# VH-VL binders against Isomaltosyltransferase (ctsY), part 10

Target 1, 124 residues: Isomaltosyltransferase (ctsY), of Sporosarcina globispora (Bacillus globisporus) (q8rqv0r968to1091)
Amino acid sequence: VEYEAEFGVQSGVSTNTNHAGYTGTGFVDGFETLGDNVAFDVSVKAAGTYTMKVRYSSGAGNGSRAIYVNNTKVTDLALPQTTSWDTWGTATFSVSLSTGLNTVKVSYDGTSSLGINFDNIAIV

## First folded at step 4 (VH-VL)

Design p9 (from b1 with heavy chain D58N S105T Y106R; framework fv_becotatug)
Fold by ESMFold2-Fast, scan of step 4:
Structure p9 (fold): chain C 124 residues (1-124), chain A 120 residues (1-120), chain B 107 residues (1-107)
Amino acid sequence: as target 1 above (124 residues)
Amino acid sequence: QVQLQESGPGLVKPSETLSLTCTVSGGSISSYYVHWVRQAPGKGLEWLGVIYYSGSTNYNTPFTSRLTISVDTSKNQFSLKLSSVTAADTAVYYCARDRYYGSGTRFDYWGQGTLVTVSS
Amino acid sequence: EIVLTQSPDFQSVTPKEKVTITCRASQSIGSSIHWYQQKPDQSPKLLIKYASQSFSGIPSRFSGSGSGTDFTLTINSLEAEDAATYYCHQSSSLPYTFGQGTKLEIK
């Protein structure tokens, strides 16, 4: 299931359309202050391990973002440089989810690096 | 602490190439993207283009065939070249920076600007 | 391209007065509008980003509001040092564009 970043709950970030290749109606940028984030309500039928995919662009170098599940930090996800801001990549990792509703948050915290444009997440 | 400073010739002849340099001091240019904006005498601001630290560029459509923006990371310098100039290119040229994370644009720091006159 | 139209072009204002400058976009840009102050013979200075967020070090008398196509910059109590030209700028789509400017002159 795909969750567009621009439809998530945004804190300290903004929706933009000034680069080509995004899905949905836009993408999210503006991760510049500690605590800036996008949060999603993710519902799953069974508790277990899922693959989380993050679609992003990083034209300025190698970035990273902190991933939180139900207010607990799960990982610092590496977001390697893409060819340009108009070129989108996908970073993947394994995430454990509880049955029913989970809160998944993509955050700029003290261990995060560099600027990225954030398009969507997918839970597989 | 971080400063931007434009430099280049103040007078360029019609049909020649305008060449400007923006030097960044007081810090590394990593995570920067730099815009070029100009202002004709008594007129408003006009966005010309942007270069990201990676070297990728986006140019405003009237300038696509004439404009080249480049970066030299070893010298902390950004360069602008505008070919085939006319009197309409007479303006103050600014470089402006954003350390905004991602590709969003608001110009948080500006150089002082350099006046370029196109005249014979 | 997105056209930004500012109003008024020029205004003479008395110190302590409240000033409102408007910026209208030719199409919806959400909140992707930013405001700059430019004093004579100086470079522009960022005041407000993303319609309503104050940039660091900017006096509290400056505020911004609006969404979609209509945006305003308000100076709550004008000071002599606020004599300048003010520009709006959209970052919603390429090419980035500016309004034509609003010049404020202190009486």
Scores: ipSAE 0.028, ipTM 0.622, lowest interface PAE 4.9, mean pLDDT 85

Design q1 (framework fv_sipavibart)
Fold by ESMFold2-Fast, scan of step 4:
Structure q1 (fold): chain C 124 residues (1-124), chain A 122 residues (1-122), chain B 109 residues (1-109)
Amino acid sequence: as target 1 above (124 residues)
Amino acid sequence: EVQLVESGGGLVQPGRSLRLSCAASGFTFDDYAIHWVRLAPGKGLEWVSSISWKSGSIGYADSVKGRFTISRDNAKNSLYLQMNSLRAEDTALYYCAKDLWYRGYSYGMDVWGQGTTVTVSS
Amino acid sequence: QSVVTQPPSASGSLGQSVTISCTGTSSDVGGYNYVSWYQQHPGKAPKLMIFEVSKRPSGVPDRFSGSKSGNTASLTVSGLQAEDEADYYCSSYAGSNNVFGGGTKLTVL
């Protein structure tokens, strides 16, 4: 299931369209202050391990974002450099979700690096 | 017309302070990062400082770190550079420059002011 | 003193092409795709010619092109015209700051 960043609950970030190749109606940028984030309501029928995919572009170097599930930090996800801001990559990791509603948050923490453009997440 | 206008430069003695201002018009100021860049005689362009659209990300060149403070007042469409403990090597034409990208950093600077001259001399 | 190096001068004849290099390290030019090029005429503010290594702002002629290989970015000015005579600066993101090259004075012969 794919969740567009521009339709998530945004805090301290903004939607933009100034780079090509995004899905949906745009992407999210402006991650620059501790606590800036996009939150998604993710509902699953069974508790278990899922693959989370983050679609992003990082034209300035190797970035990272903190991933929270139900208000608990799960990982600092590496977002390796893409060849340009118009070139989108996908970072993947395994995440544990509870039965029913989960809150998944992509956040700019004190350990996060660089500005990145965030397009969507997919839960598989 | 999209425009930046610097002011506040002048002749100042070493060890003193000076505050530069940059007034923005013709664009939504609070949606863009703004940079201070200086042109020193014989040295060329040098990046001095940057501030993001909501002041959450601020950077300084090593040569000015601890002495200069960048700030912005989005309600007044104004950017400031507080320069303390000035040195002869701070003598330069100081530009403010708008970042190219909406609510982000491209570090490509598409709109520049005409600059304000700072001369640090005894 | 700069971590990013440009030749202090370059020259070419009318109609010729000239390439200006911008050499850094893996912590700036080589590490990021965030290289910009500026043209500055005497007494004028700099003008952005290239951003993100190879992209051109609206209004900049396609005679100006940018590229990068390893730790070296290049600005190529083709079909040289008299008005191209100016100082050219590269800049690169450097992890927590931005850094300018020392500048290249381009003379059109």
Scores: ipSAE 0.024, ipTM 0.679, lowest interface PAE 7.1, mean pLDDT 87

Design q12 (framework fv_sipavibart)
Fold by ESMFold2-Fast, scan of step 4:
Structure q12 (fold): chain C 124 residues (1-124), chain A 122 residues (1-122), chain B 109 residues (1-109)
Amino acid sequence: as target 1 above (124 residues)
Amino acid sequence: EVQLVESGGGLVQPGRSLRLSCAASGFTFDDYAIHWVRLAPGKGLEWVSSISWNSGSIGYADSVKGRFTISRDNAKNSLYLQMNSLRAEDTALYYCAKDLWYRGWSYGMDVWGQGTTVTVSS
Amino acid sequence: QSVVTQPPSASGSLGQSVTISCTGTSSDVGGYNYVSWYQQHPGKAPKLMIFEVSKRPSGVPDRFSGSKSGNTASLTVSGLQAEDEADYYCSSYAGSNNVFGGGTKLTVL
């Protein structure tokens, strides 16, 4: 299931449409201050390991973002450079979720690199 | 071709005001944070102020808070520093410098102007 | 003043290596991966040599390398050349501002 970044709970970031190829109604950019983030409510029927996919563009170089699950940091996800800001890539990693409601947060932390455009996450 | 050009420096007396400008060309000015950094004679580099691509995030060094105001006009590809209540210790070569990150902050500055000199003396 | 410390001078012979340190705290150099290094020749604007601790901009030779251990970041210049003689500054994000080190005058003997 896909969760569009522009429909997440946004802190310090902005929704924009000025680059082509996004899904939904836009994408999120403006990760400018440490702690800026997009949070999603993710519900699952069974606790277990899921694949999380992050769709993004990074035209300026190799970026990264911190991923939090239920307020605990689980990884610094690498977001390798895409061909341009209009070219979208997908970064994938394994995530453990609890039964029921989880809060998943994509955050610009002190360990994060570069500005990126963030389109959506998918949990499978 | 990517270029920043500072202007507006000069000799001023303590307590007076001066406005610096920085003109950008050769890159999409609207997408980058820009910094003001100064170099005082016989001293090192000192960060003065920064402004995000959309003016939504602004910072100042403690030494200039309340006296200096950074602003930008994205339609004119221009950055400004309004300097009020100038002090002798504000004497320096003032650079504007582009942040490396697209619509974000690295505080790594990849493009610099040649600087404009501000001398505050009685 | 700056909260990060650099040695005021460093020197090395042609072809040798020199390392310049940049020491802060866990609230700046130790806490973030936003350490940059700049080279400044007399009368010229600073040039970005290293960003994000260890990354080089296009056009900077691999003789220049950056690293960090705990609260200390380091710039290493290998294969010293005469044109490397300059002032070198480190810079780090410090939570609400950016701070520069005091600068290191590198002399190539």
Scores: ipSAE 0.013, ipTM 0.675, lowest interface PAE 7.5, mean pLDDT 87

Design q15 (framework fv_sipavibart)
Fold by ESMFold2-Fast, scan of step 4:
Structure q15 (fold): chain C 124 residues (1-124), chain A 123 residues (1-123), chain B 109 residues (1-109)
Amino acid sequence: as target 1 above (124 residues)
Amino acid sequence: EVQLVESGGGLVQPGRSLRLSCAASGFTFDDYAIHWVRLAPGKGLEWVSSISWNSGSIGYADSVKGRFTISRDNAKNSLYLQMNSLRAEDTALYYCAKDLWYRGYSHYGMDVWGQGTTVTVSS
Amino acid sequence: QSVVTQPPSASGSLGQSVTISCTGTSSDVGGYNYVSWYQQHPGKAPKLMIFEVSKRPSGVPDRFSGSKSGNTASLTVSGLQAEDEADYYCSSYAGSNNVFGGGTKLTVL
């Protein structure tokens, strides 16, 4: 299931449309202060391990974002440079989710680097 | 090719105001945070103020808070520092510096610097 | 006041190594991996030498290296050359602001 960043709960970030190739109605940027984040409500029928995919663009260098599940940090996800700001890449990792409602947060925190454009997450 | 040029410095009396400008060229100005950093005699480098790419985050050093105002005009590729209630302690060479990170703010790594503009606050 | 301290001077002989420290607290140097080092020659603008504790910008030789342990970051200059004589400043992110160290004058003997 795909969750658009512009429809997540945004804290300290902004929705923008000034680069081509995003899904939905835009993407999220403005990650500039520690703690800036986008949070998603993710519901699953069975507890278990899922693949989380993060779609992003990073035209100026290699970035990273901290991923939290139910307020616990699970990884610092590397977001390698893409060809341009109009070229979108996908970063993947394995995540454990509880049955029912989970809160998944993509955050610019003390271990994060570089502003990136954030398009969506997918849970598979 | 990537360049920052400061202007507006000069000799000014205590209690007066001065406005500094920084003109940017050779990069997409509205994608980067820009910083004001000063070099004061005997004190070394001191961070003064920062403004994010969209003006959504602004910070000031405690020594200038309430007296200085940072602003930017992305359509004109220009940054400003309005300095009010100037003190002798504000005497310094003022640099404009580009943040290293695309739309980043928390790193304060500064990869491109101007030559600076001198502000002397004296009677 | 600056929360971050550097020694006011350091010296080393040609070809040897020197290390300059940058000591803060858990709210700046110790709390974040956002320490930068700048080299400044008289009459010139500062030049970024190290960012994110240990990374080098393009064009900075590997003789310059950075590290951090607890609340202290260090810049090491190996294979000292005459042109390394300059003022060196560390800076750290401190939550809502940036803080510079007081600077270290490096003399090459």
Scores: ipSAE 0.006, ipTM 0.593, lowest interface PAE 10.7, mean pLDDT 85

Design q16 (framework fv_sipavibart)
Fold by ESMFold2-Fast, scan of step 4:
Structure q16 (fold): chain C 124 residues (1-124), chain A 121 residues (1-121), chain B 109 residues (1-109)
Amino acid sequence: as target 1 above (124 residues)
Amino acid sequence: EVQLVESGGGLVQPGRSLRLSCAASGFTFDDYAIHWVRLAPGKGLEWVSSISWNSGSIGYADSVKGRFTISRDNAKNSLYLQMNSLRAEDTALYYCAKDWYRGYSYGMDVWGQGTTVTVSS
Amino acid sequence: QSVVTQPPSASGSLGQSVTISCTGTSSDVGGYNYVSWYQQHPGKAPKLMIFEVSKRPSGVPDRFSGSKSGNTASLTVSGLQAEDEADYYCSSYAGSNNVFGGGTKLTVL
């Protein structure tokens, strides 16, 4: 299941369309202040390990974002440089989810690199 | 051919105003944060002000807060610094500098040549 | 307004390495991974050498490297060459502003 970043609960970030290749109606950028984030309500029928995919572009170098599940930080996800801001990549990692509603948050923390555009997440 | 060109510097009396301009070319101006940084005689670099790509975030050094106003005109690929109530300590070479990002990482990858402001007392 | 400290001078011999420190607080250098290093030759604009603690812009040789431990960031210049002689400034994001260190004059002996 795919969740568009522009339809998540946004805090301190903004939606933009000025780079080609995004899914949905746009992408999210503007991660400028510590704690800026996009949060998603993710429901699963069974507790277990899922694959989370993050679609992004990073035209200026290697980036990273902090991933939180139910208010607990689970990783600093590396977002390797893409060819340009119009070239989108996917970063993949394993995440543990509880049965029912989980809050998944992609956050700009003090250990995160700036300079990424965030398109969507997918949970499989 | 990415470049920034500052202008508007000069000799001014204390208490007066001056407006600096910075003209950008060779990149998508509205994708980046831009900064003003100054170098005073006998001192080091000092950050003055920053503005994000859409003017949604603006910052000022405490030494200039309330006196200076940063602005940008994305249609004209131009950045401005309105300097009011000038003081002798504002005497410096003023650079505009492009951030590598839309917001503030303060990794300033492109710099202009600078424009000199002299406040005579 | 935060304050960061650099040594006023540093020196090394051709072919050797030199390290320049940039010491701040937990509200700037220690609190964020947004430390940049600039090289400035007399009469020229500053040039970005390192950003986000350890990343190099295109065209900056890997002889220049950056690191951070606690409240201290470091710029290491290895294989010193004559053209490395310049003023070096660190800067750090500090929440709502930016702060430059006082600068270090590097002399290549």
Scores: ipSAE 0.012, ipTM 0.625, lowest interface PAE 8.9, mean pLDDT 85

Design q19 (framework fv_sipavibart)
Fold by ESMFold2-Fast, scan of step 4:
Parts: structure tokens; C-alpha cells; sequence
Structure q19 (fold): chain C 124 residues (1-124), chain A 122 residues (1-122), chain B 109 residues (1-109)
């Protein structure tokens, strides 16, 4: 299941369309102030380990973003450089989710690096 | 050529106002945060203020809060610093500097102007 | 308001290495990975040498390296050359602002 970043709950970020190759209606950029984030309501029928995929572009170098689940930081996710801002990559990691509603947040923290464009997350 | 050019400095009396300008060329001005940084005689570099590419995020050093106002006009590729209630301690060479990140905020400043001198003296 | 401390001077001989420290607290240097280093020659604008603790902009030689341990960031200049003689400033993100160190005058002997 895919969740478009532009349909998440945005704090301090903005939706843009100025680079080609995004899914949905756009992507999110403008992670300018520490604490800026996009949050998603993710519901699962069974508690367990899921694969979370983050689709992004990073044309300036190797970036990273902090991932929170239910207000607990679970990782600093590496977002390796893509060939351009119009070239999208996917970063993958394993995440534990509770039965029912989970809040998943992609955040620009003090441990994060470089500007990135954020397209979507997928839970499989 | 990527360039920033400051102007508007001069000699002013304490309590007066001055408006600095920074003209940008050679890059997509509306896609980068820009910073004001000053170099006071004998004091070293001091960050003054920053503004994001669409003015959504603005910050000020505690020493200038309530007295200085940063703004930008993306249609004119220009940045401004309105300086009110000037003090002797505001005497410095004022630089504008471009943030490294495209449509983001790295706090690293990769392109600097030559600076414009502000002297506050009676 | 954060205070970040650098030694006021440092020196080394041609071809040797020198390390300049930048010490803050857990609310600035120790709390974030947003430390930059600038080189400034007299009468010139500052030049970015290092950003995000250890990354180099294009055109900066690898003899300039950055690191951080706890509340102290360090700039190491190896293979010292005459043109490295300059003032060096660190800066760090500090909550809702940015803060510069007091600067270090590097003399190449």
C-alpha cells in the first residue's frame, strides 16, 4: 500500500511539482527547519514486521531522514544520492507495527543530512 | 557567474535606520535560502538572519531581534535587511551568503558577496 | 544563546598537519550534525571548506577533513601549504539559530 507524501499531514514542508517522475499529484520538499515532517496514518490488521519503502530523489549528495513510528524514533534512514533531482530511488527498511492505527513520520532531525524530495512510502 | 552583491552600507548615527540590499545573479534565486552574516572589528563572524527560498522560515540572532527585518523579492532577485534602532555594536562588514541546498536549508553557505560596511557612530 | 569556542591561534610547519577544535554543548555542536568550517583570508569573503561535520564542497582538497566527537568538532589540515595561512571559523546549528566560533588564526611557519 502506497501513501503519497503530498497527502500526508505536513508540518513545515510543502508540495511541489517542479521535477519530473513523481507519483500522484506531486512530491514534498522544503525540509527547512529541524522538526519539519510528513506524518501518515497507517492501519494494519496484524501486528508484525513489515517492509517500508521510501521513494525519494536526492540530486545533491547522500541524504538521510529520521523515521518515527508512534512517536518513537526507529531509524535514521540513509537516502543515497540519485543521478539527478528528476531521478527517483527507493530506500527500504524493516519496521514493527502495532495492530490497528500507527502513526509513521518522516522527519528532518538534527541527525538528518542534505535536502531531499520525498515522493511516497509503501508498506508491504 | 554565481554572484551576490551587497549595497546600502554607510555611516549612520545611533538610533537611526539603514536598509541593506543584496542582488543575486547566475543562479535560481527563488530556490535557495539566503543568510546575512556580519564581521565586526575584532569580534569575528556573527550570524544575523536567514530567510528560506519562499520566505516560509525566517530566523534572527538574539542581538538583532525586534530591530532588524529580513525580506526578499524573488521577482527582482533581491534580498533586504531593514536595520532599525542601530547601535554602536552593529558596526560591521555585512555579507549576504547563499545556502548550499536547493530548496532546503543546510546552514552551510557556499557563495558569499564582498560585503557592505555599516558604521554606527555619533 | 549558545557559545562555541575555538583556540584563538594555531600554527604548523610546511608539510605538517594541524587540527583546530570547535567546542560547544549538547544544544549545538554535540546535539546536531550541522557543523561547517570556513576559511577567510584578509580582505576576502569566507570560503566554505566543510559542511555537515565532515563533507567537502566540490573544489576543496581532501587534505582538509572534518570530524566530531561529543561536543567537539575538529578541522584537520594536512600537508600544510603557505596559502592555508588564514582565519578559520566553525559554525553550528543551535536550535532556532546558527552560531559561529570566535575564529582561529592559522600561521604556517
Amino acid sequence: as target 1 above (124 residues)
Amino acid sequence: EVQLVESGGGLVQPGRSLRLSCAASGFTFDSYAIHWVRLAPGKGLEWVSSISWKSGSIGYADSVKGRFTISRDNAKNSLYLQMNSLRAEDTALYYCAKDLWYRGYSYGMDVWGQGTTVTVSS
Amino acid sequence: QSVVTQPPSASGSLGQSVTISCTGTSSDVGGYNYVSWYQQHPGKAPKLMIFEVSKRPSGVPDRFSGSKSGNTASLTVSGLQAEDEADYYCSSYAGRNNVFGGGTKLTVL
Scores: ipSAE 0.047, ipTM 0.716, lowest interface PAE 5.8, mean pLDDT 87

Design q2 (framework fv_sipavibart)
Fold by ESMFold2-Fast, scan of step 4:
Structure q2 (fold): chain C 124 residues (1-124), chain A 122 residues (1-122), chain B 109 residues (1-109)
Amino acid sequence: as target 1 above (124 residues)
Amino acid sequence: EVQLVESGGGLVQPGRSLRLSCAASGFTFDDYAIHWVRLAPGKGLEWVSSISWRSGSIGYADSVKGRFTISRDNAKNSLYLQMNSLRAEDTALYYCAKDLWYRGYSYGMDVWGQGTTVTVSS
Amino acid sequence: QSVVTQPPSASGSLGQSVTISCTGTSSDVGGYNYVSWYQQHPGKAPKLMIFEVSKRPSGVPDRFSGSKSGNTASLTVSGLQAEDEADYYCSSYAGSNNVFGGGTKLTVL
């Protein structure tokens, strides 16, 4: 299941459309201040390990964002440089989710690197 | 060529005001936070102020809070520092510097101007 | 206000290595991976040498390296060259502002 960043709960970030290739109605940028984030309500029928995919662009260098699940940091996800800001890549990792409602948050924190544009997450 | 050029420095009396300008060229000014950093004679670098790419996040050093105001005009590729109630300890070479991070703050500054000198003296 | 401390001077001979420390607290150097190092030659603007604790901008040789342990960040300059003689500053994000260390004058003997 795919969750558009522009429909997540945004804190300190902005929605923009000034680069081509996004899904939905736009993408999120403007991770300006530590703590800026996008949060998603993710519901699963069974507890277990899922693949989380993050779709992003990073035209200025290798970036990263912190991923939180239910208020616990699970990883600093590497977001390697893409060819341009109009070229979107996908970073993947394995995540454990609880039965029912989980809060998944993509955050700019003290271990994060460089500016990125954030398009969506997918849970598989 | 990516470039920042400061102007507006000069000799001023204590308690007066100055407005510094920083002109940007060679990069998309709208996409980067810009910092003011100063170097006082015989002292070290001191971060003064910063402004995010669309002015949504602004910071000041404790030494200048309430006296200095940072602003930007993205249509003119220009940054400003309005300095009020100037004190002798504000005497310094003032640099503007571009943040490394696209549409964010890394506080790493990869492009610097040559600076403009402010002298606060009677 | 946050205080970040550097030794006021450091020295080494041509071809040696020298390490400059940058010590803060858990609210700046120890709390964030946003430590930068700058080189400043007399009469010139500062040049970014290291960002995000250990990363180099393009054009900075790998003999300049950065690291951090607890509340102390370090800049190591290996294979010292005459042109490395300069003032070196660290800086760190400090929660709502940025803070510079006092600077270290590096002399190449």
Scores: ipSAE 0.054, ipTM 0.715, lowest interface PAE 5.5, mean pLDDT 88

Design q22 (framework fv_sipavibart)
Fold by ESMFold2-Fast, scan of step 4:
Structure q22 (fold): chain C 124 residues (1-124), chain A 122 residues (1-122), chain B 109 residues (1-109)
Amino acid sequence: as target 1 above (124 residues)
Amino acid sequence: EVQLVESGGGLVQPGRSLRLSCAASGFTFDDYAIHWVRLAPGKGLEWVSSISWNSGSIGYADSVKGRFTISRDNAKNSLYLQMNSLRAEDTALYYCAKGLWYRGYSYGMDVWGQGTTVTVSS
Amino acid sequence: QSVVTQPPSASGSLGQSVTISCTGTSSDVGGYNYVSWYQQHPGKAPKLMIFEVSKRPSGVPDRFSGSKSGNTASLTVSGLQAEDEADYYCSSYAGSNNVFGGGTKLTVL
């Protein structure tokens, strides 16, 4: 299941459409102040390990974002440089989710690097 | 060519005002934070002020807060520093500098202008 | 007003290495991975040498390396060359502003 960043709960970020190739109605940028984030309500039928995919673009270099699940930091996810801001890549990692409602948050923390454009997450 | 060019410096008396300008070219100006940094003789580099890509975040050094105002005009690829109530301690070479991070705020500076000199003397 | 401290001077001989320290607090150098180092020759604008503690921009030789332990960041210049003689400044993000160290004059003997 795909969750568009522009439909997540946004704190300190902006929805924009000024780069081509996004899914849905836009993408999220403006991660400019520590604590800026997008949060998603993710429901699963069974507890277990899922694959989380983050779709992004990073035209300025290698970036990273902190990933939180149910308010616990699980990783600093590397977001390697894409060829341009109009070229979208996917970063993939394994995540443990509880049965029912989980909160998944993509955040700009003090350990995060560079600005990125954030399109969506997918849970499979 | 990616460049920043400062202008507007000069000799002024204490208590007077100056407005510095910084003209940007060769990059997408409205995607980056821009900073004012000064070099005073014997003091070294001192961060003065920063403004985010959309003017949503602005910061000032304690030494200039309340006296200086940073602003930008993204349509004109220009940055400004309005300096009021100037003091002898404001005498310095003033640089504008581009932030490293796409739509980030205050973090590293990869492109610098050559500076404009401000001398505050009676 | 945050204070970030560098030694005012450092020296080394051609071909040797030198390390310059940059000491702050947990609210700047120790709190974030956003430490940068700048080289400034007399009459020239500063040049970015290191960003994000240890990363170097394209065109900066790998003789320049950066690291951090706790509240202290370090710039190491190995294989010293005459052109490395310059002022070196560290800077750190400090939550809403930036802070510069006082600068270190590096002399190549």
Scores: ipSAE 0.038, ipTM 0.704, lowest interface PAE 6.0, mean pLDDT 87

